# VHH binders against Leucine-rich colipase-like protein 1 (LRCOL1): the designs that were tried, part 10

Target 1, 137 residues: Leucine-rich colipase-like protein 1 (LRCOL1), of Homo sapiens (Human) (a6ncl2)
Amino acid sequence: GYGPQKKLNLSHKGIGEPCRRHEECQSNCCTINSLAPHTLCTPKTIFLQCLPWRKPNGYRCSHDSECQSSCCVRNNSPQELCTPQSVFLQCVPWRKPNGDFCSSHQECHSQCCIQLREYSPFRCIPRTGILAQCLPL
Below, E stands for the ipSAE of ESMFold2; O stands for the ipSAE of OpenDDE; V2 stands for 0.75 times the mean of E and O plus 0.25 times the DockQ between their complexes.

## First folded at step 4 (VHH)

Design j08 (from f04 with S57D G104D S107D; framework vhh_7nfr_2; at its last look DockQ between E and O 0.11; V2 from the best seeds 0.00; counts 0 for: pae O 9.9 > 2, placed apart)
Fold by ESMFold2-Fast, scan of step 4:
Structure j08 (fold): chain B 137 residues (1-137), chain A 121 residues (1-121)
Amino acid sequence: as target 1 above (137 residues)
Amino acid sequence: QVQLQESGGGLVQPGGSLRLSCAASGFTFSSYGMSWVRQAPGEGREWVSSISWSGGDTYYADSVKGRFTIARDNVKNTLYLLMDSLKSDDTAVYYCAKDEYPLDFTDYDYWGQGTQVTVSS
């Protein structure tokens, strides 16, 4: 075949050559297609199944990660569909307003979750009010 | 007039369990977050646990995580603290406290009378 010099380079096979792994192909795509009965190196632009495919808006889904929008919700439909995040705010991580109890800075809209006294609970506090406690100094 | 009355404290051996209750009156209980705070002999007050107005969010001090469970019954206007795997260090007077947000983030305006919990062999 291609001799010993090609054996150490996994991305050496051209389109139409037999393969076992995507990395063997210069296209980084090793799959079966309607043009051949076996797995062959194939152009990514024609056989998109070589890339992690995510469902566009309007497709049926069962989990947020399946959708390009990362948002799978039931919206005036009996089925859950991939939906744009800009329409459904519940698909964006909600953050707590000032005054709410918290467990970490990331939970708060202010990015500030502190305990001002030992007997007080941790709360979301405005950064502008108590800069020294929430600023990374 | 805000009233908070704790009960359920007592003497237990290490590893035992207790259920504390706090009967609340004089305010719309279901609209406020509630907390448990304790004070050991000769020590300052220490926050133990908090629960949001709906009961949907709960928070615990590192010293009690995995051992204590805070709960509330908005129909009965009652706050609970279920304490499992009690240790000698849990010996304290336990107080029920009403959250004064948005009026005061940093302090409680209302405290109960307290209930004594003693863990000893």
Scores: ipSAE 0.185, ipTM 0.679, lowest interface PAE 4.1, mean pLDDT 74
Fold by ESMFold2, look of step 7:
Parts: sequence; C-alpha cells; structure tokens
Structure j08 (fold): chain B 137 residues (1-137), chain A 121 residues (1-121)
Amino acid sequence: as target 1 above (137 residues)
Amino acid sequence: QVQLQESGGGLVQPGGSLRLSCAASGFTFSSYGMSWVRQAPGEGREWVSSISWSGGDTYYADSVKGRFTIARDNVKNTLYLLMDSLKSDDTAVYYCAKDEYPLDFTDYDYWGQGTQVTVSS
C-alpha cells in the first residue's frame, strides 16, 4: 500500500482519525467526541470552532446528541437513525440518495429502487422525464 | 490500477458449500461497495449480491437469499461469498465488481477475471 509511504505531513488526518494535537488534522481540530473518551479529528465550523464528531444522516443512533443533525428518530425502521433537521428544528425523514443500494422504493429519496440491468444491483435511481416516472434509464 | 482477483471456485455436489474470495488492490477498498455477479455458460451476467462500503448492509438476489452470505474484510481488502445449499442452477463463473458510487452508479467499470463454480450430479 501507499498509505504508510505517503503519510509525512502532520496535517493529513481526516475526520474520525485518532489524534493528539490539532495540527495532525486537515480540519485543524482534534477534539473529544460525545461517544468516546479519546480525541479524534473533527469538523470545524465556518466560525472556526471545533465540533465533536457526530454521525451523518442515515447512521444508526440511540440519542439525538450522536447525530450531526441533532435528530435521532425512527425513520421507518425498527431502530432509530440520524435524520435531517429543518430550519424550524423539526426532524425530517431521511432517504437514500441516487445511486445507493436499496431493496424497496420507500428507502430512496427518489422513491425509485430499480435494477437497471440483470447484472446490476437494485439502486436508487432518479425519476426521469416530465412525468417523473420510476423507469429504467 | 484497480485489480480484482477471485478465487475459491471448484466442483461441488448439489447441497454442498463453497467460499469465494476476491482480493482487491489499487483503490481504497473500504470506501466502495462491492458486488458479486455470475454468468452461466451461454447466458448473460446476473447480479447475485452486494455489500455496502462498511459491510453494514447486504443485498441479495431472490434466487440466492437464505443460501448465500456476502461479507468483507476491510483490513485484508477482501470480499467474500459464502455459498451454501448449492444447486445446479448456481453453476457459473462468479465475478466480483467494484461499485463506483458516488462517482458513478449506472454500471460497473471494474470486474475481476472470475472463478468457476460447478455444481454437478
């Protein structure tokens, strides 16, 4: 692999990698997260404040504080998921983006989970045409 | 360059089991979904199973549900297919394929060379 041979810069670590100093992280933020006692590279706000790492939308959760959105709700599943939050602080349903693997239409933002070719997996596919049809491309 | 190499195929009796492996190199394996696809002699390729980048979600064609298990080891950069209760209809060359999502999701650009599975008599 290329990884060990190429890691010569202290500011190379991405979000979620272990760190001891801010300078190790591309974000220049090495902070404790709400889910673990150790420090990780975390995002920085546009106001240059370090945030703890939190789960993006679609991740399984047990508590709102685990989620970047602050929304941990049942999203048509037996377990809670991180979902988006509206400008009015309401938790909004999350669905899979186009291209992601799926097993049912309901999982997809597009409401279209289809198999484009016999050798292709089922994927969330954009609705096509002016009628917004759920058809193969 | 992206390389995918399947192994573990062979001749088995109906009802038998095999474990296929796909060694991956030339890309960050843990960032991409992976799939198994098979091709029977004289037929087109047929999707078998897919697994998300983390291994957290798995998907199966109806023809193999309950008999096949897809798995991955992101430390060893290896994709697996555990095949149980094999039938004659499972006879095919099995390929692993790299998913390009989110870069591309309309087709597979990278395939392995395949490993032959034969279920006979």
Scores: ipSAE 0.391, ipTM 0.806, lowest interface PAE 2.2, mean pLDDT 78
Fold by OpenDDE, look of step 7:
Structure j08 (fold): chain B 137 residues (1-137), chain A 121 residues (1-121)
Amino acid sequence: as target 1 above (137 residues)
Amino acid sequence: QVQLQESGGGLVQPGGSLRLSCAASGFTFSSYGMSWVRQAPGEGREWVSSISWSGGDTYYADSVKGRFTIARDNVKNTLYLLMDSLKSDDTAVYYCAKDEYPLDFTDYDYWGQGTQVTVSS
């Protein structure tokens, strides 16, 4: 039986050719090669999933989705970096330490952002039952 | 050990400008908010300005708002205070402080030796 002749869309780009969208490729897979500045048509294999290129560990990031690990966090660096996820490492946003200035409770490691004095900046304060009531103003 | 060293103070006429610097060492500078505090003769310490760890947020006392600008360079581990339109009332010793404890703690020792700013005609 003549299987439906896949109309060879003669306009599809071959493997290794530059592409912008998956649909441009005969393989229906357009991915960025880490070694190439441009995205290229890539073969689909059983082991190759056509995924967008993502940043490896140690690279600067702004969103979790940018990273291969799906985790963009600030650790000991002033910058957010792609970080491997482990059983013990939760990919949570970096939070400000005690004493740092804040605008909301969720910004603080303690989840407590309060004014200690009138007309003073809000600061991340450790939650102690007696010293800091993190009540919304 | 935490070390803070202020510089850039001096004598200036009213309406003049100064730029203070604070060199920080002994801690991860980029992880902490920083503050400027001043003490005028015969007065207590007064909060002047604060900046978040990233520099994204800045805070000013009402007395200096619109005239002073706080900034930081996390690569150089340096805190700055740009002071414009200086007034006689701005005369004080200016201290750089690590923003770890409330300013209400008189025993807070995470500040430098200070730099003298004198505004006089």
Scores: ipSAE 0.006, ipTM 0.270, lowest interface PAE 9.9, mean pLDDT 76
ESMFold2, look of step 5: ipSAE 0.244; ipTM 0.733
ESMFold2 (binder alone), look of step 5: mean pLDDT 80; pTM 0.814
OpenDDE, look of step 5: ipSAE 0.000; ipTM 0.275
ESMFold2 (binder alone), look of step 7: mean pLDDT 80; pTM 0.814

Design j09 (framework vhh_7nfr_2)
Fold by ESMFold2-Fast, scan of step 4:
Structure j09 (fold): chain B 137 residues (1-137), chain A 122 residues (1-122)
Amino acid sequence: as target 1 above (137 residues)
Amino acid sequence: QVQLQESGGGLVQPGGSLRLSCAASGFTFSSYGMSWVRQAPGEGREWVSSISSSGGSTYYADSVKGRFTIARDNVKNTLYLLMDSLKSDDTAVYYCAKDEYPSLGFTEWDYWGQGTQVTVSS
């Protein structure tokens, strides 16, 4: 006979809703984040669990997002390498992911902390999509 | 159903203090950021303060920094706003709001309570 089959979960949960499986979320990403101790529906571009494999330190890279350290720099060499964040000032320590509350652009990994609507809190916003450049606080 | 019930408002003199409370039910309180928003007579809604789900991060509007403190109790499912050095400009209905980050970078509060009136007079 059949083993117990879980019913197909329709992806119905929005960003920030509690989840236990990736398929429950419209984003198809359910992970732990800094906003909550529980797993929440999250945009795929925020966490490693929902992103393609990222390169360890020492690997050749073309962009910071390719590296586990989020730091891709040319260290007096002809090629850019994934490098620990503590080595270069242009590679800053871990910052807040998209969706987190913020008070300044530099707090955010995206370098973008804006209030999209009047009377809304300021949040770290991705630089992709409709906003090509971050607005002043 | 998501329910948010504010309390603790009232009439207070300038320089006075009040503690607002918001009792939350119908959702996993500890999984969501929470905010306080106010609306003064004849004005639009103004964000006052936000707190992360764990309570580890707090944010304040410039108009209230140093005077207000946001706090939460995830065991009691309660949000607090501790208001000190109140000014006449703080007169408003204060609302508790559950926060949710929508896709595409839009920021909104999905659920509002009924509000509690704070009047700073004389």
Scores: ipSAE 0.000, ipTM 0.237, lowest interface PAE 14.0, mean pLDDT 69

Design k02 (from f07 with V105I M110F V112Y; framework vhh_7nfr_2)
Fold by ESMFold2-Fast, scan of step 4:
Structure k02 (fold): chain B 137 residues (1-137), chain A 123 residues (1-123)
Amino acid sequence: as target 1 above (137 residues)
Amino acid sequence: QVQLQESGGGLVQPGGSLRLSCAASGFTFSSYHMSWVRQAPGEGREWVSSISTGGGSTYYADSVKGRFTIARDNVKNTLYLLMDSLKSDDTAVYYCAKDTYWEGIPLYSFDYWGQGTQVTVSS
């Protein structure tokens, strides 16, 4: 054929497909929606806004706006983390001291939540001596 | 109930290799994107790798690209992470994470996590 050539850019990409422009997506929203370093077709909010994905608590962050909690702090950690806001202190979550009951490493000031004996509860354990690697005995 | 159980972690010397497994139950495994996320002592969670529902698309963090391979077996409901050329900086608890999406569309918003498996790279 003849005439000026145009590349048709009609796309109905579904949510989660890689994209470069909003109009490629059937949602008309192409933004960062994950920890992965790429833009994906993303659902709009209930207010029909195309907003970038925000990190859940526990994720590494550089700015408060990156976090679902709007809280990015380095409380007892060398890295800034998305943390839940406390009722007493904005963006400074309290972490459990050694000996407290725990369900995850992240809850503990030591970053170590292990079960030392069979049938004992999980507790925050200091990373010292034989437990420096945070492995059960 | 949804359950994710990691295994295969341990102590390994720099340059070594490990294979992590995540046994999934309580949901239609083949319908969800799956990811590996790690957390080093005193640090936040760092995304490592993701795999699409059928395994046709894989994504890796720059820190692990070329060294790690993510894979899945939808018949066995198992997610894998093949770790090669391990470095001391890879020392972390590795979590298997399920995306919240349905019918194969990733939201990268994780609703279920495994208990984690410890990987320690030390000479």
Scores: ipSAE 0.000, ipTM 0.141, lowest interface PAE 18.2, mean pLDDT 73

Design k05 (from f07 with H33D T100D S109E; framework vhh_7nfr_2; at its last look DockQ between E and O 0.01; V2 from the best seeds 0.00; counts 0 for: pae O 11.4 > 2, framework grips, unsure alone 64.6 < 65, placed apart)
Fold by ESMFold2-Fast, scan of step 4:
Structure k05 (fold): chain B 137 residues (1-137), chain A 123 residues (1-123)
Amino acid sequence: as target 1 above (137 residues)
Amino acid sequence: QVQLQESGGGLVQPGGSLRLSCAASGFTFSSYDMSWVRQAPGEGREWVSSISTGGGSTYYADSVKGRFTIARDNVKNTLYLLMDSLKSDDTAVYYCAKDDYWEGVPLYEMDVWGQGTQVTVSS
């Protein structure tokens, strides 16, 4: 930001009216508050923040910022969807559970994709205890 | 009793095509992942391809990728392997296998195997 700016009193629009700039709104907040591709004058939060409406999980997205989770990724669909973050607040794509076929370690929740026998397919295998089937590579 | 019966093998020239079939009975075919495994003369068994229960996921060994296609028909309880651009190295007995998975790890006891069908690629 550049220092303090003078406010031009152009605020004449109420909540729900179409806008293009924050200054047009009495709330000084012009953002997306619905699925429509239009910005509307929106109330600020109790902490005086101008926050846009965000898509819940399962909605189509183009950018992480569109989602309530801040996570927009392709999991099993040809389209990107808003997806929950991991337990450590990481935006990661859905991983396959133990037993599922796999092509790489990254596909598996266990981070372990191996062929247990030469005549077996590659599967996601657990990394548990002394019988861990996946060695650090 | 669980039974797997392969068919469709034969003698074919290099660059030719074959379609293998495996008729399954004695179990709920649609509930199991299925695989094709081959064994060349004097060699060990090698995994070729696998297909998920619904047919939505297919996997191939690097040696056959782009040349073979695995498919299943859960109504007919039949597994297929469509083999294109066959090479002499594809000569082997091809087996249909039911894949068992228990508590996240395949059992040490072998998958249920059929009797096999011979594929010979030679001029």
Scores: ipSAE 0.164, ipTM 0.659, lowest interface PAE 4.3, mean pLDDT 75
Fold by OpenDDE, look of step 5:
Structure k05 (fold): chain B 137 residues (1-137), chain A 123 residues (1-123)
Amino acid sequence: as target 1 above (137 residues)
Amino acid sequence: QVQLQESGGGLVQPGGSLRLSCAASGFTFSSYDMSWVRQAPGEGREWVSSISTGGGSTYYADSVKGRFTIARDNVKNTLYLLMDSLKSDDTAVYYCAKDDYWEGVPLYEMDVWGQGTQVTVSS
């Protein structure tokens, strides 16, 4: 089956083109290239690895803090499970517009607010067209 | 300049094995966690495995658990991925990634790409 044709939004900037916002880019990533001081659309991917410290992987969870991976995700089952998941990002993690960390997904520009470490603040991360985990209920 | 170069890919039959290598340069290899990521045709990139600086901790995607083994040689500045019991679904370009630390949390940088190494599992 034809995978979902990524609707090439022809209006999106291609890789290497200058951008100001992530959504401008086909890659959904507008980042400062290490090689250039300019903000460019990049194919860059950052993987956030959840750290293990609580419930083992595969156990039921109600929230991220319960999990060894700090990631309680809903999979094909109706219940959330602790997963050793990485969140795939094509862009740098975001803060709130005011520069603060977030405490929930809704506070973030992205669809995902992840607690990267136990007792650490949640960070807004853009979920791009890559396999992303730690999805909220 | 941080450089990563993957090698070891190839064509293999289902059930076969491959060993990927990633040569790292331009940074203190032993100071960073490392990861493998793959991208199948038409698909997004998928995290495969990660290993801690000292190799004491390893992590795997569910899809590869029990089949793949990540390892590193800090003396040789090389990351490895031992792939056993390969499946057609493992067909992808495989990339190694360098970890970056964000507030003590590993972030795997993928902006420094090697060319990747193609793994094709086909009968």
Scores: ipSAE 0.000, ipTM 0.241, lowest interface PAE 11.4, mean pLDDT 69
Fold by ESMFold2, look of step 5:
Structure k05 (fold): chain B 137 residues (1-137), chain A 123 residues (1-123)
Amino acid sequence: as target 1 above (137 residues)
Amino acid sequence: QVQLQESGGGLVQPGGSLRLSCAASGFTFSSYDMSWVRQAPGEGREWVSSISTGGGSTYYADSVKGRFTIARDNVKNTLYLLMDSLKSDDTAVYYCAKDDYWEGVPLYEMDVWGQGTQVTVSS
């Protein structure tokens, strides 16, 4: 084998070998290919893109780009998860039905999370004309 | 007859801890959300914490968040409130309550309460 040159490495590493730069890899693709944070020589896509591994549905995320679905939303969970997009490529979170406990208006389908009495918990409440306390219509 | 009996109250110094218990009987405990409610001297009743039927979701008033922990044991039909970092403002009678909410209908009132247990936080 060859030693490294001053500024450039030979493209000798196969899939799965640790790398720092794309050029170290036969694939010319050095990226994250799992949940582990270190980069490995990785195959490009069929469109010759060097893309990092993205999380499948159900994995915890903080940004849409982490997900294969490109959709990182909160669906009936205290944390955001990678979630399938809708039929029309919409990234819309599923929200809690009426009656569920809640901490904020945006958790509820009704957009209405209220405490009806000082001794009662906060719950998702249907929006009505006389009870339009959150965002009345 | 539905019965709720609180215990575990007492006198404690500021910064101290207490564990409240609520023994439930006369109803299917695991089928109902449960709540802790407190009433300070001369004041109205105030919601403290709630827990879902399976125990998977817990909710807290802002005044106790991070200091109190609600838990339930559906095998022993017992509700708990673990109180930590207690303050003088936590002095109250603490009640265990059965939550009778039905989906699609606003809450009217919780209609089953325990007798209460006194918690007193003083130096």
Scores: ipSAE 0.304, ipTM 0.756, lowest interface PAE 2.5, mean pLDDT 78
ESMFold2 (binder alone), look of step 5: mean pLDDT 78; pTM 0.797

Design k06 (from f07 with H33A T100E V105E S109D; framework vhh_7nfr_2)
Fold by ESMFold2-Fast, scan of step 4:
Formats: C-alpha cells, sequence, structure tokens
Structure k06 (fold): chain B 137 residues (1-137), chain A 123 residues (1-123)
C-alpha cells in the first residue's frame, strides 16, 4: 500500500539502519550507500547533500524518476514497477547485441559496426578484444 | 536438402534494371536472415545486401546504396534483389546466402550459398 505520508514521523533510526523514507532517519537521509545493497540511513556530508529518496526495485511507480534504477515499467505484471537497469529491452534505448547486422556504430550496444570480411555483412562487434578493430581514433 | 537457387540474371545495358530471385527450400526460410553476395571476374567475393528475418531491416554496401533494393517474401520462400541504374562495375555472378549465428561467438557467418546467377552489364 498507499498511506498518509504527511504526518508520518519516524525520525529515530541511526546511521546504517535499514530505512524506506528520509523521515525515518535521524540524519533525514535514506539512500543506497557503498556499504550495502539496501537503502540505509546515511549521514549528510558538508560536500554532498542527501539525494532525494527513490523507490527500490519492486515498488509500484508512475514515472522513471521515482525509482532508484530510473526504470518504471510493466514487467509481466498488470502494474508498473521499479525494475533493474540490467534489463535493456525495458528501460534504456534498445541497441543491437554483438553479432547482429548493422548499418552504423550507433545501432550497436558496443558502438562498433564493422565488416570482418569483404563478403560478410557489417555486424556489431565487441569493442574490446584481440581484433582491436574499433579502437578510438 | 537445403537449397538456394538464384535466377533473373542476364545481359542488360548500362542504366538498365534487373530483378534477381532466390528460391529457398529445405529449411524454414522465415527463421534466417538472408544476404546477396557477388563475385566479379578475377576478384574476390563482395557483400552486396542483407535483410533481417522479417524484412524489417535492410543493409547495403556503399557501392549499391540507393540503386539496389533487397526484399523477401516469407510466404513464397523467396529472396529478391531489385537492381536499378546498373553500371558496368555491377557485372558479376550474384549469390544468395543463408546466415547462421555461431553459438558461443558474437559473430555470424553464411553457411549455405546458392549456385549463382550471372549479371552482365554491356558497354
Amino acid sequence: as target 1 above (137 residues)
Amino acid sequence: QVQLQESGGGLVQPGGSLRLSCAASGFTFSSYAMSWVRQAPGEGREWVSSISTGGGSTYYADSVKGRFTIARDNVKNTLYLLMDSLKSDDTAVYYCAKDEYWEGEPLYDMDVWGQGTQVTVSS
């Protein structure tokens, strides 16, 4: 569910404790930090401000900006949910994988579209490797 | 038996047009991307054009772009190459080829080639 958020007052959690909202934390900051894959109460630094809290994967959403992944899509469900960025066909502009036919570098996920042999069509090729054919410059 | 049979080649004047056909049999034509490749006398094989399984994406060599159109009919199991504004440099044997994805490699190769059809652009 959805509940009354205006009067929610749970500012009791210390740094490092699991949280869902900024208001739950004494620091007024609930975000993903480098120490854990979950949202934790995080200190506000002098140099960096607390980023707005965003919904973790699995939460119902209305637009991409609500989600930590920046991805709000309908994945085999009747409702749109925050979804991991690792599913390219759902959240990022789809680009062709290695091996597919191509006509330009931009079409390929690797950003490398070359012809390996004169009788072969142009294909998306890995940017790194022993061939080095799509090195910059 | 997997077979590709090209037809529609012949003698044509510079600036003329030809329509090549490739009849496919022995495999599920609609499941494979298809290509046209040519070989001029004394030269190696040169890729001309490719088409995706459903015909939604087409690709052309720079030398033929704007003059040739590749198309397919998955109901008739036939690949086409419509050649406009033919030049003497287009004189070659034209082959159709079935594409195949190599498991474990991010590369494709053409595993079945037709017998070819001769296109001669007269001077």
Scores: ipSAE 0.031, ipTM 0.548, lowest interface PAE 6.3, mean pLDDT 73

Design k07 (from f07 with S57D W102Y V105S; framework vhh_7nfr_2)
Fold by ESMFold2-Fast, scan of step 4:
Structure k07 (fold): chain B 137 residues (1-137), chain A 123 residues (1-123)
Amino acid sequence: as target 1 above (137 residues)
Amino acid sequence: QVQLQESGGGLVQPGGSLRLSCAASGFTFSSYHMSWVRQAPGEGREWVSSISTGGGDTYYADSVKGRFTIARDNVKNTLYLLMDSLKSDDTAVYYCAKDTYYEGSPLYSMDVWGQGTQVTVSS
């Protein structure tokens, strides 16, 4: 749960060990870590009681909120990874690169989200590549 | 050997529910987006649903939105499709498919398909 830290019991688990409660960890901080499918003992932040650990760039992610950069995209990689906020705003919230799955044109950096084949999912497509099919019917 | 094996299909009455499973082997399942595709008799293949590598982003065809739920278990290397409020129009062979890498191409392809599992919705 979330609540004030307890130091009633001596903590025995070090950073990176699996945990279920904050009190189990020497850091008094047990947060979600997608490096493993469970919560892990995490370092206590200097200015915060125990905020969820956020993933640095290069880590696998499923949501933007999991990343320190607030940016979770598949940028030339086989999986969605935490990616630095781009000076070109490529990692602008809701702006996906070509090839990524999408549900609307606005999600794509190209502003083009189409289904190239009936059996394919909708994905972000460059306008120059498939000009005629970027317009919905 | 890269393989996808579907199960869980069958005969169900309209309004019923089914859970489809797809067991993946021979590749790093957690590194790939996965999709469900179906094919009804005499029709072409139709995309049904997709899920991102971590399971946080899910996408659905308009025809199944609100009735189907896609999920994955990266520890068990298994993809699921939970099908509620089934209609006769949902009758099809359901396939799970693995997407390939983007690799600078504007397109992905579904490079590995399973054998399929038959879903029949009829009274």
Scores: ipSAE 0.017, ipTM 0.493, lowest interface PAE 7.3, mean pLDDT 72

Design k08 (from f07 with H33Y W102S L107D; framework vhh_7nfr_2)
Fold by ESMFold2-Fast, scan of step 4:
Structure k08 (fold): chain B 137 residues (1-137), chain A 123 residues (1-123)
Amino acid sequence: as target 1 above (137 residues)
Amino acid sequence: QVQLQESGGGLVQPGGSLRLSCAASGFTFSSYYMSWVRQAPGEGREWVSSISTGGGSTYYADSVKGRFTIARDNVKNTLYLLMDSLKSDDTAVYYCAKDTYSEGVPDYSMDVWGQGTQVTVSS
């Protein structure tokens, strides 16, 4: 019989769910991260380490320590973003690579921001002789 | 297998609010731009909003700017659309879409869509 008692929950929590102990998580890793002030189930590193997650380049940030690059600086936008380091370990302004969404030509490394289709958003595209709006004068 | 599953749609009165969610699996969610696209009855698909990989940049169609907020949780692999001050013109099936970025390919398209969630604004 099963009576009125509840069994211990045998289901493991997935990545991103709130946790208190490593054992609650399928990953066996419950740690802090840059996306929440509390502990969440976190993937282990490729070396099977349970470490706090840090934001890659392009993420919104408040402190250098949140970023994988250790660089949190203002770009051509009102928000501070995680940015790459130069070869001299200095934080450099981040410009959007080809494929990224954009609002102006200046946001893109290519200096070309265009809408390819009617339903599509504007994107950073390589400068080419085919696209008149992105041609040199 | 790449999967996108929307939820949170429903019937709401004009001026109301809804929160849509999209649960993503089968790919590295944090590596892709994510978008919301809608399709009203008898109309083509309309882009609504997009969010960068880290959430540092957000983009909105003029029709929803100031009323909708796109957000993502890369630890939960979930995309959100917070809809405020809903209008009858917002009635549509809402889809989340994974942006297919491929370096060197000129056709930047959203090639992975969820099943959609119906939003109906009516009094």
Scores: ipSAE 0.006, ipTM 0.300, lowest interface PAE 10.0, mean pLDDT 72

Design k10 (from f07 with T100S E103D G104S V105L; framework vhh_7nfr_2)
Fold by ESMFold2-Fast, scan of step 4:
Order: C-alpha cells, then sequence, then structure tokens
Structure k10 (fold): chain B 137 residues (1-137), chain A 123 residues (1-123)
C-alpha cells in the first residue's frame, strides 16, 4: 500500500494503541482516557462504559433480564429483587453463562445467543447490553 | 506471552481429508476455550469451530457442520481440526485462536496469533 505502514493482516490493536472503533482493539474497548486526548484501546475492567452492566443480587428489578442471575422475584422483600436462581424454581433452570458458546437462545442464561461480529462464533450475551439485537420484550 | 503454531495444511483434491494441529504454549491451555478461524483469499475472517475447555461442548459454522470435527488434547496442549469431504470453498488459511475471557463480561475476543496453515482444495 501507500502512506502509513500497513499492519500485518492478523494484527490487532493492543492496550494503549490509538483506535476509532471498539472492534479494532483486542479488548473490544476504545475509549478516551485521562492519559491521552484521543481514544485508546483500554481494558474493559477499567472503563465501565465498555461493560454491559446488569444488576447484582439484591437490586430492585422489573424484569429477569435486568439481573446478572436472570431471576427477578420476591425474596423476603415486598419488592421484586434480583435473586440467585437456586432460591426459586420459577426462575429458569441452569443455563450457559454470558460469554459461553451457544447454538440457540434457550441454551443461555440470558436467553440471548448472538453473533458479536461477522464470521465470529455465537455467544450468550446479556439482553441489557449495548447490542440491540437481544432487547427484552 | 501466547504462542500458537498451526500445521497439517496442504493441497488435497475435492472430497479429500486433512487433519490440522495447533500446538499451544505460553498459557494454561486447559483453562481456555479454543477455536479455528479461516480466511479465504480476498475474504474476511470466518469462524469455523470452537471447543470448550474440557472438550464437552463443540460448535460448528453452518458451512462445515457434518464435515469437520474439532478436538483437543489438554495433556499435549494441542488443538485439532479433522476435515472431511473437503470442497473448493474450504480453500483458506486456517488459524488457531485462543478466547480472551473477562469475568462477567459478555464481549469475548479471539486472538489469532500465527500466520496459519494453508489448505488448498483443488483438482
Amino acid sequence: as target 1 above (137 residues)
Amino acid sequence: QVQLQESGGGLVQPGGSLRLSCAASGFTFSSYHMSWVRQAPGEGREWVSSISTGGGSTYYADSVKGRFTIARDNVKNTLYLLMDSLKSDDTAVYYCAKDSYWDSLPLYSMDVWGQGTQVTVSS
């Protein structure tokens, strides 16, 4: 090519490299940080805006998909709370956790099995994540 | 640092078979899901198959279901792809990929580390 030196076909941007889109980074997170005026590839655990957040056990909820456990029920409380599945049989049976490979929505704890990128494997992902394809009904 | 070395590629006739191997080092192989990814000339990367840490779950792209078998040997730190009934469309460079996992995060990435092994299906 012409211009800037082209990276090898299989090279992915590592932490600290300039980026424009999340998918350019091995971490799948491209954000502005206080160490630089431009967007850099960053670990997901450092920047919450790159993490699909779901409510931990004990938080008030209106729908199962809002909870990390995928279980929103009354548990010794006047309000519906995110609750571990083993406490209520009315919650879904054990299923694959977020990030595991899947072949159908029903295999997943989240009830969401989607292809995150073109030509990538299908994975269980939270319905309340940044991806619109698995929005709760 | 992670090292993945693919081997076993070559030239085969349509309907033939090949066995690919991926030798892994630099990480605890048995703790990671492993995958095969391919890239045909002029095309983007295509996921082919994945296998869970213990080998109990395997997944395949629709284009290879029924023809390919993924397997692993955690004692030898080796990943395999057994390819049967090869078609011209299977011509590609095949790469071994290690899943990157972050606790409680749904967004996993696959890192392709080597130059791969060339598979050419032609008469």
Scores: ipSAE 0.000, ipTM 0.234, lowest interface PAE 15.0, mean pLDDT 69

